# VH-VL binders against Stromal cell-derived factor 2-like protein (SDF2): the designs that were tried, part 34

Target 1, 181 residues: Stromal cell-derived factor 2-like protein (SDF2), of Arabidopsis thaliana (Mouse-ear cress) (q93ze8)
Amino acid sequence: VEITYGSAIKLMHEKTKFRLHSHDVPYGSGSGQQSVTGFPGVVDSNSYWIVKPVPGTTEKQGDAVKSGATIRLQHMKTRKWLHSHLHASPISGNLEVSCFGDDTNSDTGDHWKLIIEGSGKTWKQDQRVRLQHIDTSGYLHSHDKKYQRIAGGQQEVCGIREKKADNIWLAAEGVYLPLNE
Key: E = the ipSAE of ESMFold2; O = the ipSAE of OpenDDE; V2 = 0.75 times the mean of E and O plus 0.25 times the DockQ between their complexes.

## First folded at step 19 (VH-VL; framework fv_mogamulizumab)

Design a2 (from y1 with heavy chain T100N; at its last look DockQ between E and O 0.79; V2 from the best seeds 0.74)
Fold by OpenDDE, look of step 19:
Structure a2 (fold): chain C 181 residues (1-181), chain A 119 residues (1-119), chain B 112 residues (1-112)
Amino acid sequence: as target 1 above (181 residues)
Amino acid sequence: EVQLVESGGDLVQPGRSLRLSCAASGFTFSNYWMSWVRQAPGKGLEWVANIKQEGSEKYYPDSVKGRFTISRDNAKNSLYLQMNSLRVEDTALYYCARENHLDYGMDVWGQGTLVTVSS
Amino acid sequence: DVLMTQSPLSLPVTPGEPASISCRSSQSIVHSEGYTYLEWYLQKPGQSPQLLIYRVSHRFSGVPDRFSGSGSGTDFTLKISRVEAEDVGVYYCMQGTHWPYTFGQGTKVEIK
């Protein structure tokens, strides 16, 4: 199945199987923006992300996402954008990953380069990919470091400039829009 | 604006019951654990109870266990503390506080409501 | 229950001078996963408590860098590098690792 712009997807961390997750709980450090974590459950409405083009580009809903394309991921429930910056992440001290803005407010901190591993040209479900933050050059990253106070062991999601196995994500569950012919 | 507002504090005799309320606004209430913390006049802080987002877990110290019941109504953005069999030593300013599950702690507090238990 | 013991209980300070508050737990407050949930709260006169430090040494948003937390195991310290008038109040340590949550007695910081 092709990942198209407009599709609502869950991104699964390849190594840990946790899904990229967010909800309206701000960081108490760094940017103070809406937090992003790894969630272990498969069924979770707060783990859907809508694939969006960068404003001013020609890509539209239903178009395939090409390797090397710069994309935005909008959290389906809160309508905020997957974001990163130079603030330190809470646990590891890496680059903070957060959710920013809304339907009418976005900036370059929301831009991620989609990198398909292998020879693939367009993004597909269950395909190994990396998301590299444009402004910081950090890869979307996760690891087995968890928030453990009261919480149910959600993993830290952060940005790291080093290309590692822990940077690999897969589009897993989702609602995939048909490919434009 | 993120805000917690406690109410229900009163003067009551020992053995009586009282129900405290906490109204939350400015944030998604159902995303947070919530706590009650009390402070006797001129004394320190004492944790009283907390409750999970959906109310499936509740915790109490022995000092109030069996007498106090924490509950919440997420539809009304409200936290409650039912206090039964009140004792003089329960006299305190009762705070509601939001717990941030990202390892931060109690990051938002109300102004408190005063409960006085006296013969 | 984990007993949290603060010292001193009263701390008069001169503005611009450093301050240090100790907090000791009766047992380890290290979580099974390796994190220590020791928090510091400040209650300014006539106000509600406010979070200063979480997980031993991390400053909460908006907390000035003159505040620092340190420690491990059962011994923890809050330091103010240069006390300001606005720092007056009662400081409480709290462990959030074990049920029930427990606070220290509080340390009253006053200006001399």
Scores: ipSAE 0.815, ipTM 0.915, lowest interface PAE 0.6, mean pLDDT 96
Fold by ESMFold2, look of step 19:
Structure a2 (fold): chain C 181 residues (1-181), chain A 119 residues (1-119), chain B 112 residues (1-112)
Amino acid sequence: as target 1 above (181 residues)
Amino acid sequence: EVQLVESGGDLVQPGRSLRLSCAASGFTFSNYWMSWVRQAPGKGLEWVANIKQEGSEKYYPDSVKGRFTISRDNAKNSLYLQMNSLRVEDTALYYCARENHLDYGMDVWGQGTLVTVSS
Amino acid sequence: DVLMTQSPLSLPVTPGEPASISCRSSQSIVHSEGYTYLEWYLQKPGQSPQLLIYRVSHRFSGVPDRFSGSGSGTDFTLKISRVEAEDVGVYYCMQGTHWPYTFGQGTKVEIK
């Protein structure tokens, strides 16, 4: 199934099977912006991300997302954009990944390059991809570091400039808008 | 503005019951674990209970286990502590505190409500 | 239960000078995943406690950099590089690694 602009998808970290998650809990460190983590369960309404083009481009709902495209990811429930910057993440000290803005407020810190592993030309469900942040060059990354002071911890999500196996993500569950072409 | 406000503290006799409330505002209450911490007059802090976001997990030290019950109503942004079989040593200022899954500890505290247990 | 022991219990200070508070646990508070959930809280006169330091050495948002934490295993220290008048109050260490959470008995810092 093709991933199209307007689709609401879960992004699963390939290595750990945790889904990219956010909710209205700001970091108590770094930027103070809304936190982004890996969530261990499949059933979670806070793991949906809407695929959006950058403003001012000709891409429309239902268009396929090409390899190398710059995209934004909007958190469905909070309407904030997946974001990164030079602040340190809470556990590892790697690049902090947060949510920022709203429906009408977005900046270049929300821009991610879609990189499809292998020979694929357009983004499809269960395909191995990376998301590279435009401003910092960090890949969306996760690892076996968890927030575990309280039982049942969520996983740290951060940005790493090195291309690693641990920055591979799959579009998993979602509402996939039909392809225009 | 993030705020926690406790209420329900009173003067009661040993063996009686009391229910404390904590009203939360300025943040999404259902996203956080909540705690009760008490401080006897002129003494240090003692953790008393906590409760998971959806209320499915609750923890207590042995000193209050079986007598105190923590609960929450996420629709009302409210945390509760039901205290039964009260003893003189339960006399304290009772704080509610916010904690979350990001490992920062107890980052927001209320002003406390005073419980006095005496004959 | 993990016993947390602070030293000293009373700490008179001169503004501008450093201060140091020791906290010791009766057993290791290193979590099985390797992190240590040792926190420091300040209770200023007439106020509720406030978080200063989490995970041994990390300052919570808005905490001045004159506060630093260190330690490992069972021995932990809070340092104030230059004490200011606003730093008076009772400092508590707390371990959050093992149930139940336990606090030290407190260190009262006051201007001498």
Scores: ipSAE 0.633, ipTM 0.869, lowest interface PAE 1.7, mean pLDDT 93
ESMFold2 (binder alone), look of step 19: mean pLDDT 94; pTM 0.959

Design a3 (from x4 with heavy chain T100N; at its last fold request DockQ between E and O 0.88; V2 from the best seeds 0.81)
Fold by OpenDDE, fold request of step 21:
Structure a3 (fold): chain C 181 residues (1-181), chain A 119 residues (1-119), chain B 112 residues (1-112)
Amino acid sequence: as target 1 above (181 residues)
Amino acid sequence: EVQLVESGGDLVQPGRSLRLSCAASGFTFSNYWMSWVRQAPGKGLEWVANIKQEGSEKYYPDSVKGRFTISRDNAKNSLYLQMNSLRVEDTALYYCARENDLDYGMDVWGQGTLVTVSS
Amino acid sequence: DVLMTQSPLSLPVTPGEPASISCRSSQSIVHSEGYTYLEWYLQKPGQSPQLLIYRVSNRFSGVPDRFSGSGSGTDFTLKISRVEAEDVGVYYCMQGTHWPYTFGQGTKVEIK
């Protein structure tokens, strides 16, 4: 199944099987923005992300997402954008990943380069991909380091400049819009 | 503005009951664990209870277990503490606090409501 | 219950000079998953407590860098590199690793 702009998807961390998650709980460090974590449950309404183009580009809803394209991911529930910057992440001290802005407020910190592993040219479900943050060059990253005080074991999501196995994500569950072509 | 406002504090006799309330505003209440912490006059802090987001878990110290019950109404953005069989040593300023589950701790506190238990 | 013991209980400090507060737990407060949930709270005169430090050594948002936390196992320390007038109040350590949460007695920091 093709992942098109406008599709709502869950991104699953390949190694841990946790889904990219966010809800209205701000970090108490770094940017103070809405937090992003890895969630172990498959059924979770706070793990949907809408694939969006960068403003000013030609891509539109229903278009295929090409490898190498710069995209934005909007959290479906809170309408904030997947974001990163130079602040330190809470557990590992890597690059903080957060949610920022809203439907009318976005910046270059919301820009991620889609990199499809292998020879694939367009993004499809269950394909191994990396998301590289444009401003920081950090890859969307996760690991088995978790929030354990009272969070029920949600794992840290952060950015890291080193290309590793822990940078691989797959589009798993989702609502996919039809391809325009 | 993120805010917690406690209410319900009163002067009561030993053995009586009292129900405290905490009204939350400025944040998504249902996303947080919530705690009660008390402070006797001129003394230190003592944790009293906490409750999970959906109320499925509650924890108490032995000092209040069996007498106090923490609860919440997420639709009303409210936290409660039902206090039964009150004792003189329960006299304190009672704070509600939200717990940030990203390992931070109690990151927002109310101003407290005073409970006085006296014969 | 985990007993948290602070020292000193009273700490008069000259403005601009450093301050150090010790907190000792009666048992290890290292969580089974490896993290230590030792927090420091400050209660300024006439105010509610406020979070300063989490997980032993991490400053909460808005906390000045003159505050630092350290320690491991059962021994922990809060340091203020140069005390300011606004730092006056009672400091509490708290362990959040074991039920029930337990606080230290508090250390009253005041200006000489």
Scores: ipSAE 0.911, ipTM 0.950, lowest interface PAE 0.5, mean pLDDT 96
Fold by ESMFold2, fold request of step 21:
Structure a3 (fold): chain C 181 residues (1-181), chain A 119 residues (1-119), chain B 112 residues (1-112)
Amino acid sequence: as target 1 above (181 residues)
Amino acid sequence: EVQLVESGGDLVQPGRSLRLSCAASGFTFSNYWMSWVRQAPGKGLEWVANIKQEGSEKYYPDSVKGRFTISRDNAKNSLYLQMNSLRVEDTALYYCARENDLDYGMDVWGQGTLVTVSS
Amino acid sequence: DVLMTQSPLSLPVTPGEPASISCRSSQSIVHSEGYTYLEWYLQKPGQSPQLLIYRVSNRFSGVPDRFSGSGSGTDFTLKISRVEAEDVGVYYCMQGTHWPYTFGQGTKVEIK
């Protein structure tokens, strides 16, 4: 089961099983952009991300995503792009990860390199991957640091430049568009 | 812009009931926990209720528990406080405030609505 | 309930001078699976409260860097490095760790 451009997927943090999540709640620190967190539940409409190519490339909807490709991830409900920059994340002070832009506005802060762990050539469901941010070199990362003031326990998501077990993600649930032939 | 506007404050006799409303605009209301905080004239702040995003969890201090009920209507971007069995010590300016799920605390407050409980 | 005690309750300050406000809790406000949820709010004359500091020492967005928070255990401090005229008002500490949330009594900061 191939991950293709145009697929809407949930990204599960391997170690904690939390899914990458966003919604229209801006950070009260750092950039002030839309927040990105890890969500504990599997049933969550705000955990869908659409896999998109970088504008101006030849890759099309339904094409497989190759190891090493630069991609964008669009939050399905808010249409903003998974984004990062040098601002500090709220809990750990690592690289802030946010959502930014819209359907017609995207910049290089939205670009992520897909790194497949092991020998895979194309991105498949349940495969161990990392997402390395192009501009900052930070890996998409999460950890057992939670927003706990109010019950709910969402995890901080951030970028960290060191390769660690905590920056492994899997494409879990989703609507996988058919592979082009 | 982001705004909270309270209404429904009035002068009422002890033992009566009153319902407060808070209208939210400029943000996605259903993404936030909401609180009521009151301030007696010339006094400090007292938290009196909060409610989860979908309304499934509600919390109150003992001073109002069993008498006050917080509720919300996400379709109308509205927060409510039903205040029953009102007492003189409930006299206060009542603020609504939003609480975010990123642990920043109460980051937006309304202007307040005045409730006076007097015989 | 957690009692939050502020001192001083009244703080006259000359503009440009530092100010310091103490807040003490009657018990630990460290969350068992989280952090210390100690916040500072400012209520300017005739206005609603506004958030200044969260989790002891972090400034909320738009809050000037002359404001700083510190503390641990049950003893917390808000400092203003150089008081400006716009900083007058009543400052409240609040703990958000335990139900019910509780505020300190307030510290009125005013220009001499």
Scores: ipSAE 0.669, ipTM 0.880, lowest interface PAE 1.6, mean pLDDT 93
ESMFold2, look of step 19: ipSAE 0.662; ipTM 0.873
ESMFold2 (binder alone), look of step 19: mean pLDDT 93; pTM 0.957
OpenDDE, look of step 19: ipSAE 0.815; ipTM 0.915
ESMFold2, look of step 20: ipSAE 0.665; ipTM 0.875
ESMFold2 (binder alone), look of step 20: mean pLDDT 94; pTM 0.958
OpenDDE, look of step 20: ipSAE 0.865; ipTM 0.929
ESMFold2, fold request of step 21: ipSAE 0.622, 0.583; ipTM 0.871, 0.860
ESMFold2 (binder alone), fold request of step 21: mean pLDDT 94, 93, 93; pTM 0.957, 0.956, 0.958
OpenDDE, fold request of step 21: ipSAE 0.910, 0.907; ipTM 0.950, 0.950

## First folded at step 20 (VH-VL; framework fv_mogamulizumab)

Design b1 (from z1 with light chain H58Y; at its last read DockQ between E and O 0.85; V2 from the best seeds 0.81)
Fold by OpenDDE, last read:
Order: sequence, then C-alpha cells, then structure tokens
Structure b1 (fold): chain C 181 residues (1-181), chain A 119 residues (1-119), chain B 112 residues (1-112)
Amino acid sequence: as target 1 above (181 residues)
Amino acid sequence: EVQLVESGGDLVQPGRSLRLSCAASGFTFSNYWMSWVRQAPGKGLEWVANIKQEGSEKYYPDSVKGRFTISRDNAKNSLYLQMNSLRVEDTALYYCARENELDYGMDVWGQGTLVTVSS
Amino acid sequence: DVLMTQSPLSLPVTPGEPASISCRSSQSIVHSEGYTYLEWYLQKPGQSPQLLIYRVSYRFSGVPDRFSGSGSGTDFTLKISRVEAEDVGVYYCMQGTHWPYTFGQGTKVEIK
C-alpha cells in the first residue's frame, strides 16, 4: 500500500515495535515544547501522524511520497508538527524531538527528509525508512531508554546524527489515502 | 496560563469529613497524574495521595490510607480529596500538584487550601 | 517508608556565596530500571513549592544554572554556586522512586 500525502499513519520503531507518540505534555527541559515518545501499545489515538508536504511545493494530497522528499508529519490530535532542534533530549542528551506549532504555524524545524532503505522509490507501508531532520541532520531515533517514574515505560524519542539500526521506522497502522491517478 | 486552584478548606472538628477540590486550567488535565501534598503550619511537605490520568491507580501513605480518597473528573478538569475521620494532625495547607509523566515530578502547584481540624 | 534526612535544617548564607544542602535516604531510591527519582523543590516565602531539580541532577526549565544537583545511591546534594536574594526559602528533597513519596524535613535558606 502506498503512503500518500494526507495519509494518517503510525510510525513503528523497527527494533522495539513502539509507535511514535505524542500528546499535550510539554518537556520540562530543552524547548519546553510538546513531548514525543515511543508508546508500547498498538491501539493509541495519540500515535497517528498525517503526512504533509512542505509549503510551496507541488505535492498535494494523494500524491506518492518519494524517497528523498522533504515532508512534515502533523500529529493528528494536537495538530502540531514533528519537530527537532539543538536542545538536548531528556534522557540520552541527544537531539530533542518535539511537537511544534499548529495548522498555521510551522517552520523549517518541521522538515524531515524521507529516506527509503533499499531500492524503493516511493514510500509504502511496512517499508523500512529513516527520517532525517533537515536543520540538524539528526535521524529520528529511539532506543530502550524509557521514562519510568509514572509514564509506563514510554521510550525516549530523539534525534541522532549517526545512522544506526535504531533509526529505522516503518509505517504500520494507518488510514491511507488513495494514490492519485 | 497553567493554573491549579484548590478549594474546600475549612475548620472542622475531629472525626468530621471534608472534601477538597482542585480546578485545573490552561493544560490538558487528563494527561497528567495529579497529587495532593499538605503542609502543616510551620512544618514541611507531606505527600498525601496521587491518582493516574484515568483514575485507575491511586496511592496513599499510611497516614491517610483508609481515611482519604483521591478522585478526579477529567470532564470537569477537577481533582478531589475526600477526607474522612479527620484528625488534629491533618491540619494543613493542602496543595494540588500536577505530575509530569516525563520523569520530571510535580511541575505545577496550586496555592493551597487550608484545612483546620480542631476540637 | 523511605526516610529522607536533610542537613542542615537552617542555612544562613551571604549573597554571592555558595550553599550546599545534603539529602540522605534511609534506603536506596534507585528504581528497578536504574533511574533515581530524587527531586528538589523550593518554597519561597509565602509561595507554593516549585520544582528545581529532577532525577538527581537535571534542572527544570527556567531554573538558573547556579543550581546543581548531584549524588547517587542514598546521598544527594543540592548546590547553589552563588546565592541570590531570590533564592531564600525552604528547600525540600523528595524521593519519587518508592511509594509513598517522601520529603526531607526542609532546609531553610536565609540571607545573613
């Protein structure tokens, strides 16, 4: 199944099977923006992200997402954009990944380069991909470091410039819009 | 503006009951654990209770267990503390506090409501 | 319950001078997953407590870098490199690893 712009998807961390997650809980460090974590549960409404084009581009809803394309991911429930910057992440001290802005507020910190592993040209479900942050060059990253005080073991999501196995994500559950003819 | 406002504090006799309320605003209340912490006049802080986001977990110290009940109404952005069988030593300023799930701790506190238990 | 013991209980300081507060737990407050949930709170005069430090050594947002936390196992320390007038208040350590949460007695920091 093709992942098209406008599709709502869950990104699953390949190694841990946790889904990219966010809700209105700000970091108490770094940017103070809405936090992003890895959520162990499969069923979770706070793990949906809408694939969006960068403003000013020609891509539109229903278009395929090409390898190498710069995209934005909007959190479905909070309408904030997957974001990164040079702030330190809370647990590992890597690059903080957060949610920023809203439907009318976005910046280059919301831009991620889609990198499809292998020879694939367009993004598909269950395909191994990396998301590289444009501004920081950090890859969307997660690992077995978790918030454990009262968060039920949600894992840290951060950015890291090193290309590692822990940078691999797959589009798992989702609502995929039809491919434009 | 993130805010917690406690209410319900009163002067009561030992053995009586009292219900405290905490009204939350400026944030998504249902995303947070919530705590009650009390402070006797001129004394230190004592944790009283906390409750998980959906109320499925509640914790108490032995000092109030069996007498106090924490609850919440997420639709009303409200936290409650039902205090039964009040004792003189329960006299304190009662704070509600928001617990950030990202291992930070109690990152927002109210101004407190005063409970006085006296014969 | 984990007993948290602070020392000193009263700490008069001169502005510009450093301050150090000790907090000791009666047992280990290391979580089974390896993290230590030791927090420091400050209650300024006439105000509600506010979070300063979490997980032993991390400053909460907005907390000046003159504040630092350290320690491990059962011994923890809060340091203020250069005390300012606005730092006056009562400092509490708290362990959030074991139920119930328990606070230290508090350390009253005052300007000489």
Scores: ipSAE 0.919, ipTM 0.954, lowest interface PAE 0.5, mean pLDDT 96
Fold by ESMFold2, look of step 20:
Parts: sequence; structure tokens; C-alpha cells
Structure b1 (fold): chain C 181 residues (1-181), chain A 119 residues (1-119), chain B 112 residues (1-112)
Amino acid sequence: as target 1 above (181 residues)
Amino acid sequence: EVQLVESGGDLVQPGRSLRLSCAASGFTFSNYWMSWVRQAPGKGLEWVANIKQEGSEKYYPDSVKGRFTISRDNAKNSLYLQMNSLRVEDTALYYCARENELDYGMDVWGQGTLVTVSS
Amino acid sequence: DVLMTQSPLSLPVTPGEPASISCRSSQSIVHSEGYTYLEWYLQKPGQSPQLLIYRVSYRFSGVPDRFSGSGSGTDFTLKISRVEAEDVGVYYCMQGTHWPYTFGQGTKVEIK
């Protein structure tokens, strides 16, 4: 199934099966922006992300997302954009990944390049992809490092400039808007 | 403004029960574990209980286990401590505290409510 | 239960000079996943406790950089590089690694 602009999807970390998650819990370090983590359960209303084009481009709702496109990911429940910057992530000290902005406020820290592994030309469900942050060059990354002081078990999400197996994600569950014809 | 406000502290006789409340505001209460910590007059801090976001997990030290019950009502942004079979050594200022799922610890505290247990 | 022992219990200080507080645990507080949940809290006179340091050495948001934490295993230290008048109060270490959470007995920092 094609990932189109306007689709609301879960992004599953290939190695750990955790889904990209956010909610109203600001970091107590770094930027203080809304935290982004990996969530272990499939049933989670806070793991939906709406695929959006960068402002000023010609892509519209229902268009396929081409390999190499620059996109934004809006957190469905909080309306904030998946974001990154040079602040340190809480566990590993890598590039912090957060949510920032709102429906009308977005900046270049919200821009991600879609990189499809293999020879695919457009983004499809269950396809192996990476998301490279435009401003920092960091790949959206996760690993088996977890927040565990209070038995929560959510996974750290961060940015890493090196390509690694741990920066591969799949579009898993979601509401996929039909492809335009 | 992030705020925790405790209430329900009172003077009671040994063996009686008391229920403490904590009202939360300025943050999404249901996203956080919550804790109770007490401080006997002129003494240090003692952790008393905590509870998971949806209330499914609760933890206590042996000193209060079986006598105290922590609970929460996320629709009312409220945390509770039911204290049964009260003893003189339970006399303390009881604080409500927020625990952060990102391992920061108890990052927000209330002002406390005083419980006095005496004959 | 893990006993947390602080030294000294009373610490008179002169503003502008350094201060150091030790905290020792009766057993290792390294969590099975490798992290150490050792925290420092300050209770200023007439106030509630406030978080200063988490996970041994990290400053919580808004905590001045004159505060630093260090240590491993069972032995931990809080340092204040240059004490200011607003730093007076009782400092508690706390371990969050083992149930139940336990605090040190407190170190009262006062201007002399």
C-alpha cells in the first residue's frame, strides 16, 4: 500500500518493533520540548504521524511520496512536528529528537529526507526506509536503551549521523489515503 | 503553571483512618507516575508510595504496606492516599510528587499536608 | 532496604567557597540494566524539596552549573563550586534503583 501525503501512519523501528511515540511530557534536559520515544505496544493512540509536504512544494494530499523527498511528520494527537536539533538526547547524548510547533508554526528543524532502502521509487507500507534530518544530517534512530527507573520501558529515540541497522523504520499500521489518479 | 496541592491532613487518634488528596494542574496528569513522600517533624524524607499512569501498578515500603493504599482519578486530575490503622509514627507532613517517565526522578512537589496521630 | 548515609550532617559554609557532600549506599545501587538512579534534592528553609541532580551526575533543567554530581557503585558526591546564599537548606541523596526508594538523612548547609 502506497504512503501518500495526508496518510496517518505508525512508524515501527525494524530491529526492536517499537513504534515512534510522543505525548505531552517535555524533556527535563536539552531543549525542554515534547519528548519522542519508542513505545512497545501496538495499541497506542500517540503513535500516529501524519505525512505532510514541506511548505511551498507542489505535492498535494493523495500524492505518492517519492524516494528522496523532503517531508514533515505531524504528531496526530498533539499537532506538533517531528523535530531535531543539536541538543543532547537524555540517555545516549546523541542528537535530540522532539516534537515542536503547531498546525501553523513549523520550521526547517521539522524537515526529513525520505530514503528508501533498495530500488523502490515511492514509499510503501512495510518498506525499509530511513529518515534523515535536513538541518543536522542525523538519521532518525532508536536502540535498546530504555527509560527504566519506574518500570516504563519506553525506548530512547535520537538522531545519529552514521547509517546503522538501527535507523531503519517501516510504515506499519495506519489510515492510508488512496493514491491520486 | 505546574502545581500540586495536597489536602486532607488532620489530627486523628491512633487506629483511625484518613484520606489525603492531591490536586494537579498545569500539566497532563495522566501521563505521569505519582508519588507520596512524608517528612516527620524535624526529620528527613521517607518515600511512602507511588502509582503508574493508569493506576495498574502501585508500590509501597514495608512500613506502610497493607495499611496505605495509593489511588488516582485521572478524570479529576487527583491523587489519593488512603491511610488505615494509623500509628503515632505516621505523624508527618505528606507531600505529593510527580515522577517523570524519562528517568528524571521526582521533578515537581506539592507543599504538603500535615497528619498528626496522637491520643 | 538500602541505607543511604550522608556526610557531613551539618555543613557551615562561607559564600563564594566550595562545598562537598558525600553519600554512601549500604549496597550497590547500579540497576540491572546498568544505570544508577542516584538523585540529589534540596529543601530550602520552609520549602518543599526540589530536584537538583538525576542519574548521579546530570543537572535537572534550570539547575545552575555550579552544582555537580559524581560517584559510582556505593559512593557519591555532590559539589557546589561556589556557594551562594540561596544554596542554604537541607540536601538529600536518594536511590531509586531498588524498592523501596530511600533517602539519606540530609545535610544541612548554612552560612557561617
Scores: ipSAE 0.736, ipTM 0.892, lowest interface PAE 1.1, mean pLDDT 93
ESMFold2 (binder alone), look of step 20: mean pLDDT 93; pTM 0.958
OpenDDE, look of step 20: ipSAE 0.712; ipTM 0.893
ESMFold2, fold request of step 21: ipSAE 0.656, 0.687, 0.664; ipTM 0.874, 0.885, 0.873
ESMFold2 (binder alone), fold request of step 21: mean pLDDT 94, 93, 94; pTM 0.959, 0.959, 0.959
OpenDDE, fold request of step 21: ipSAE 0.907, 0.902, 0.889; ipTM 0.946, 0.943, 0.937
ESMFold2, last read: ipSAE 0.668, 0.678, 0.661; ipTM 0.877, 0.879, 0.874
ESMFold2 (binder alone), last read: mean pLDDT 93, 94, 94; pTM 0.957, 0.959, 0.959
OpenDDE, last read: ipSAE 0.907, 0.917; ipTM 0.943, 0.950

Design b2 (from a3 with light chain N58H; at its last look DockQ between E and O 0.90; V2 from the best seeds 0.80)
Fold by OpenDDE, look of step 20:
Structure b2 (fold): chain C 181 residues (1-181), chain A 119 residues (1-119), chain B 112 residues (1-112)
Amino acid sequence: as target 1 above (181 residues)
Amino acid sequence: EVQLVESGGDLVQPGRSLRLSCAASGFTFSNYWMSWVRQAPGKGLEWVANIKQEGSEKYYPDSVKGRFTISRDNAKNSLYLQMNSLRVEDTALYYCARENDLDYGMDVWGQGTLVTVSS
Amino acid sequence: DVLMTQSPLSLPVTPGEPASISCRSSQSIVHSEGYTYLEWYLQKPGQSPQLLIYRVSHRFSGVPDRFSGSGSGTDFTLKISRVEAEDVGVYYCMQGTHWPYTFGQGTKVEIK
């Protein structure tokens, strides 16, 4: 199944099987923006992300997402954009990943380069990919370090400039829009 | 603006019951654990209870266990503390506090409501 | 219950000079996963408590960098590198690793 712009998808961390998650809980450090974590549950309405083009591009809903394309991911429920910057992440001290803005407020910190592993040209479900933040060059990253005080074991999600196995994500559950012919 | 406002504090005799309320605004109340913390006049802080987002978990210290019940109504953005069998030593300013579940702690506090237990 | 013991209980400080507060737990407050949930709170005169430090050494948003936390196991310290008038109040350590949460007695910081 092709991942098209406008599709609502869950991104699954390949190594841990946790899904990229966010809800209206701000970081108490760094940017103070809406937090992003890894969630272990498969059924979770806070783990859907809408694939969006960068403003000013010709890409539109239903178009395939090409390897090397710069995209934005909008959290379906809160309408904020997956974001990163140079603030330190809470647990590992890596690059903080947060949710920023809204339907009318976005910046270059919301831009991620899609990198398909292998020879694939367009993004597909269950395909191994990396998301590299444009401004920081950090890869979307997660690991077995978790929030443990009262959070129920959600994983830290952060950015790291080193290409590692922990940077690999897969589009898993989702609502995939038809491919434009 | 993120805010917590406690109410229900009163003067009561020992053995009586009282129900405190905490009204939350400016944030998604249902996303947070909530705590009650009390402070006797001129004394330090004492944790009284907390409750998970959906109310599925509640915790108490022995000092109030069996007498106090924490509850919440997420539809009303409200936290409650039912206090039964009140004792003189329960006299305190009672704070409600928001617990950030990203390992931070109690990051938002109300101004408190005063409970006085006296014969 | 984990007993939290602070020292000193009263700390007069000259403005611009450093301050140090100790907090000791009666048992380890290291979580089974390896993290330590030791928090510091400040209650300024006539105000509600406010979070300063979480997880031993991390400053909460908005907390000036003159505040620092350190320690491990059962021994923890809050330091103020240069005390300012606005830093007056009672400081409490709290462990959030074990039920029930427990606070120290509080340390009253005053200006000489």
Scores: ipSAE 0.889, ipTM 0.937, lowest interface PAE 0.5, mean pLDDT 96
Fold by ESMFold2, look of step 20:
Structure b2 (fold): chain C 181 residues (1-181), chain A 119 residues (1-119), chain B 112 residues (1-112)
Amino acid sequence: as target 1 above (181 residues)
Amino acid sequence: EVQLVESGGDLVQPGRSLRLSCAASGFTFSNYWMSWVRQAPGKGLEWVANIKQEGSEKYYPDSVKGRFTISRDNAKNSLYLQMNSLRVEDTALYYCARENDLDYGMDVWGQGTLVTVSS
Amino acid sequence: DVLMTQSPLSLPVTPGEPASISCRSSQSIVHSEGYTYLEWYLQKPGQSPQLLIYRVSHRFSGVPDRFSGSGSGTDFTLKISRVEAEDVGVYYCMQGTHWPYTFGQGTKVEIK
């Protein structure tokens, strides 16, 4: 099924099957902004992200998302935007990925380029994609490094500038809004 | 903004019970593991309990296991420590502490509540 | 339980001097996946403890860069490159790898 602006989706890391997750727990390092992690379970209300266009563009709810489009991803429960910057991620020291802003506050650190792997021209469910951060050039990335001091097991999510197998994501579960004609 | 406030410390005789409370504010309490840490007068720190976000997992050192019970009420943003069969060696300032699930450790502490156990 | 042993227990300093505190564990505190949950806390006079260092060597938010941690396995060190008057207090190492969590006995840093 086609991913449209306004859809609320889970983003699954292809290699590990962890879903992109956030909640109101700030990093204790780097920016201090809301943390973004990979969550091991499929049932998780904190792993929904709403696909939004960049402000000031003509894209509307229900429009398809074209390969190469610049988008924003809003965390459904906290209303903050998926964000990145030059701060170091807590485990690997890569680019920190966080959530920032609210319904009315967004900046260029919230802008991600959708890159569809293969021949597809628009974003569809279960399609292999990368998300490249506009300001830092980092790809949304995850790996087998986990937060495990207490029995949690959430996975680090970060940005890296190298194209790797570990920066492939799939739109998995979600509420997919119908495509406009 | 972020705040933990302990209460319920008192002077009690050995063998009695006491219940400590910790009120949390300024953060989403249900997202964090919580700990109790104590400090006997003039002594170092001793961890005494922690509890998972939804309360399903609890851990204790042998020194208090079977006598102390940690619990939480996420609707009231409150953490509790039920202390039974109190001993003189339980005399301490009891801190409530927040554990971050991003491996930072105990990143927020209360001011403590004093428990004195003497005959 | 893992015994954490600090040295020295008392450390008089002059502001501007470097300082070093050792912490040794009675067994490895390396988690099976290779991470080491060794933390350093500072308790200033009359205050609650505050987190300084997590996972051996990483500074918690707001901690000055004059604090650094190092070590591996069972042998860990906290260094203060240039002690300031506000750094006085009792420093504790703690291992969070094994249940139960255990603290060192503390190192009191004070002005000579």
Scores: ipSAE 0.652, ipTM 0.873, lowest interface PAE 1.6, mean pLDDT 93
ESMFold2 (binder alone), look of step 20: mean pLDDT 93; pTM 0.953

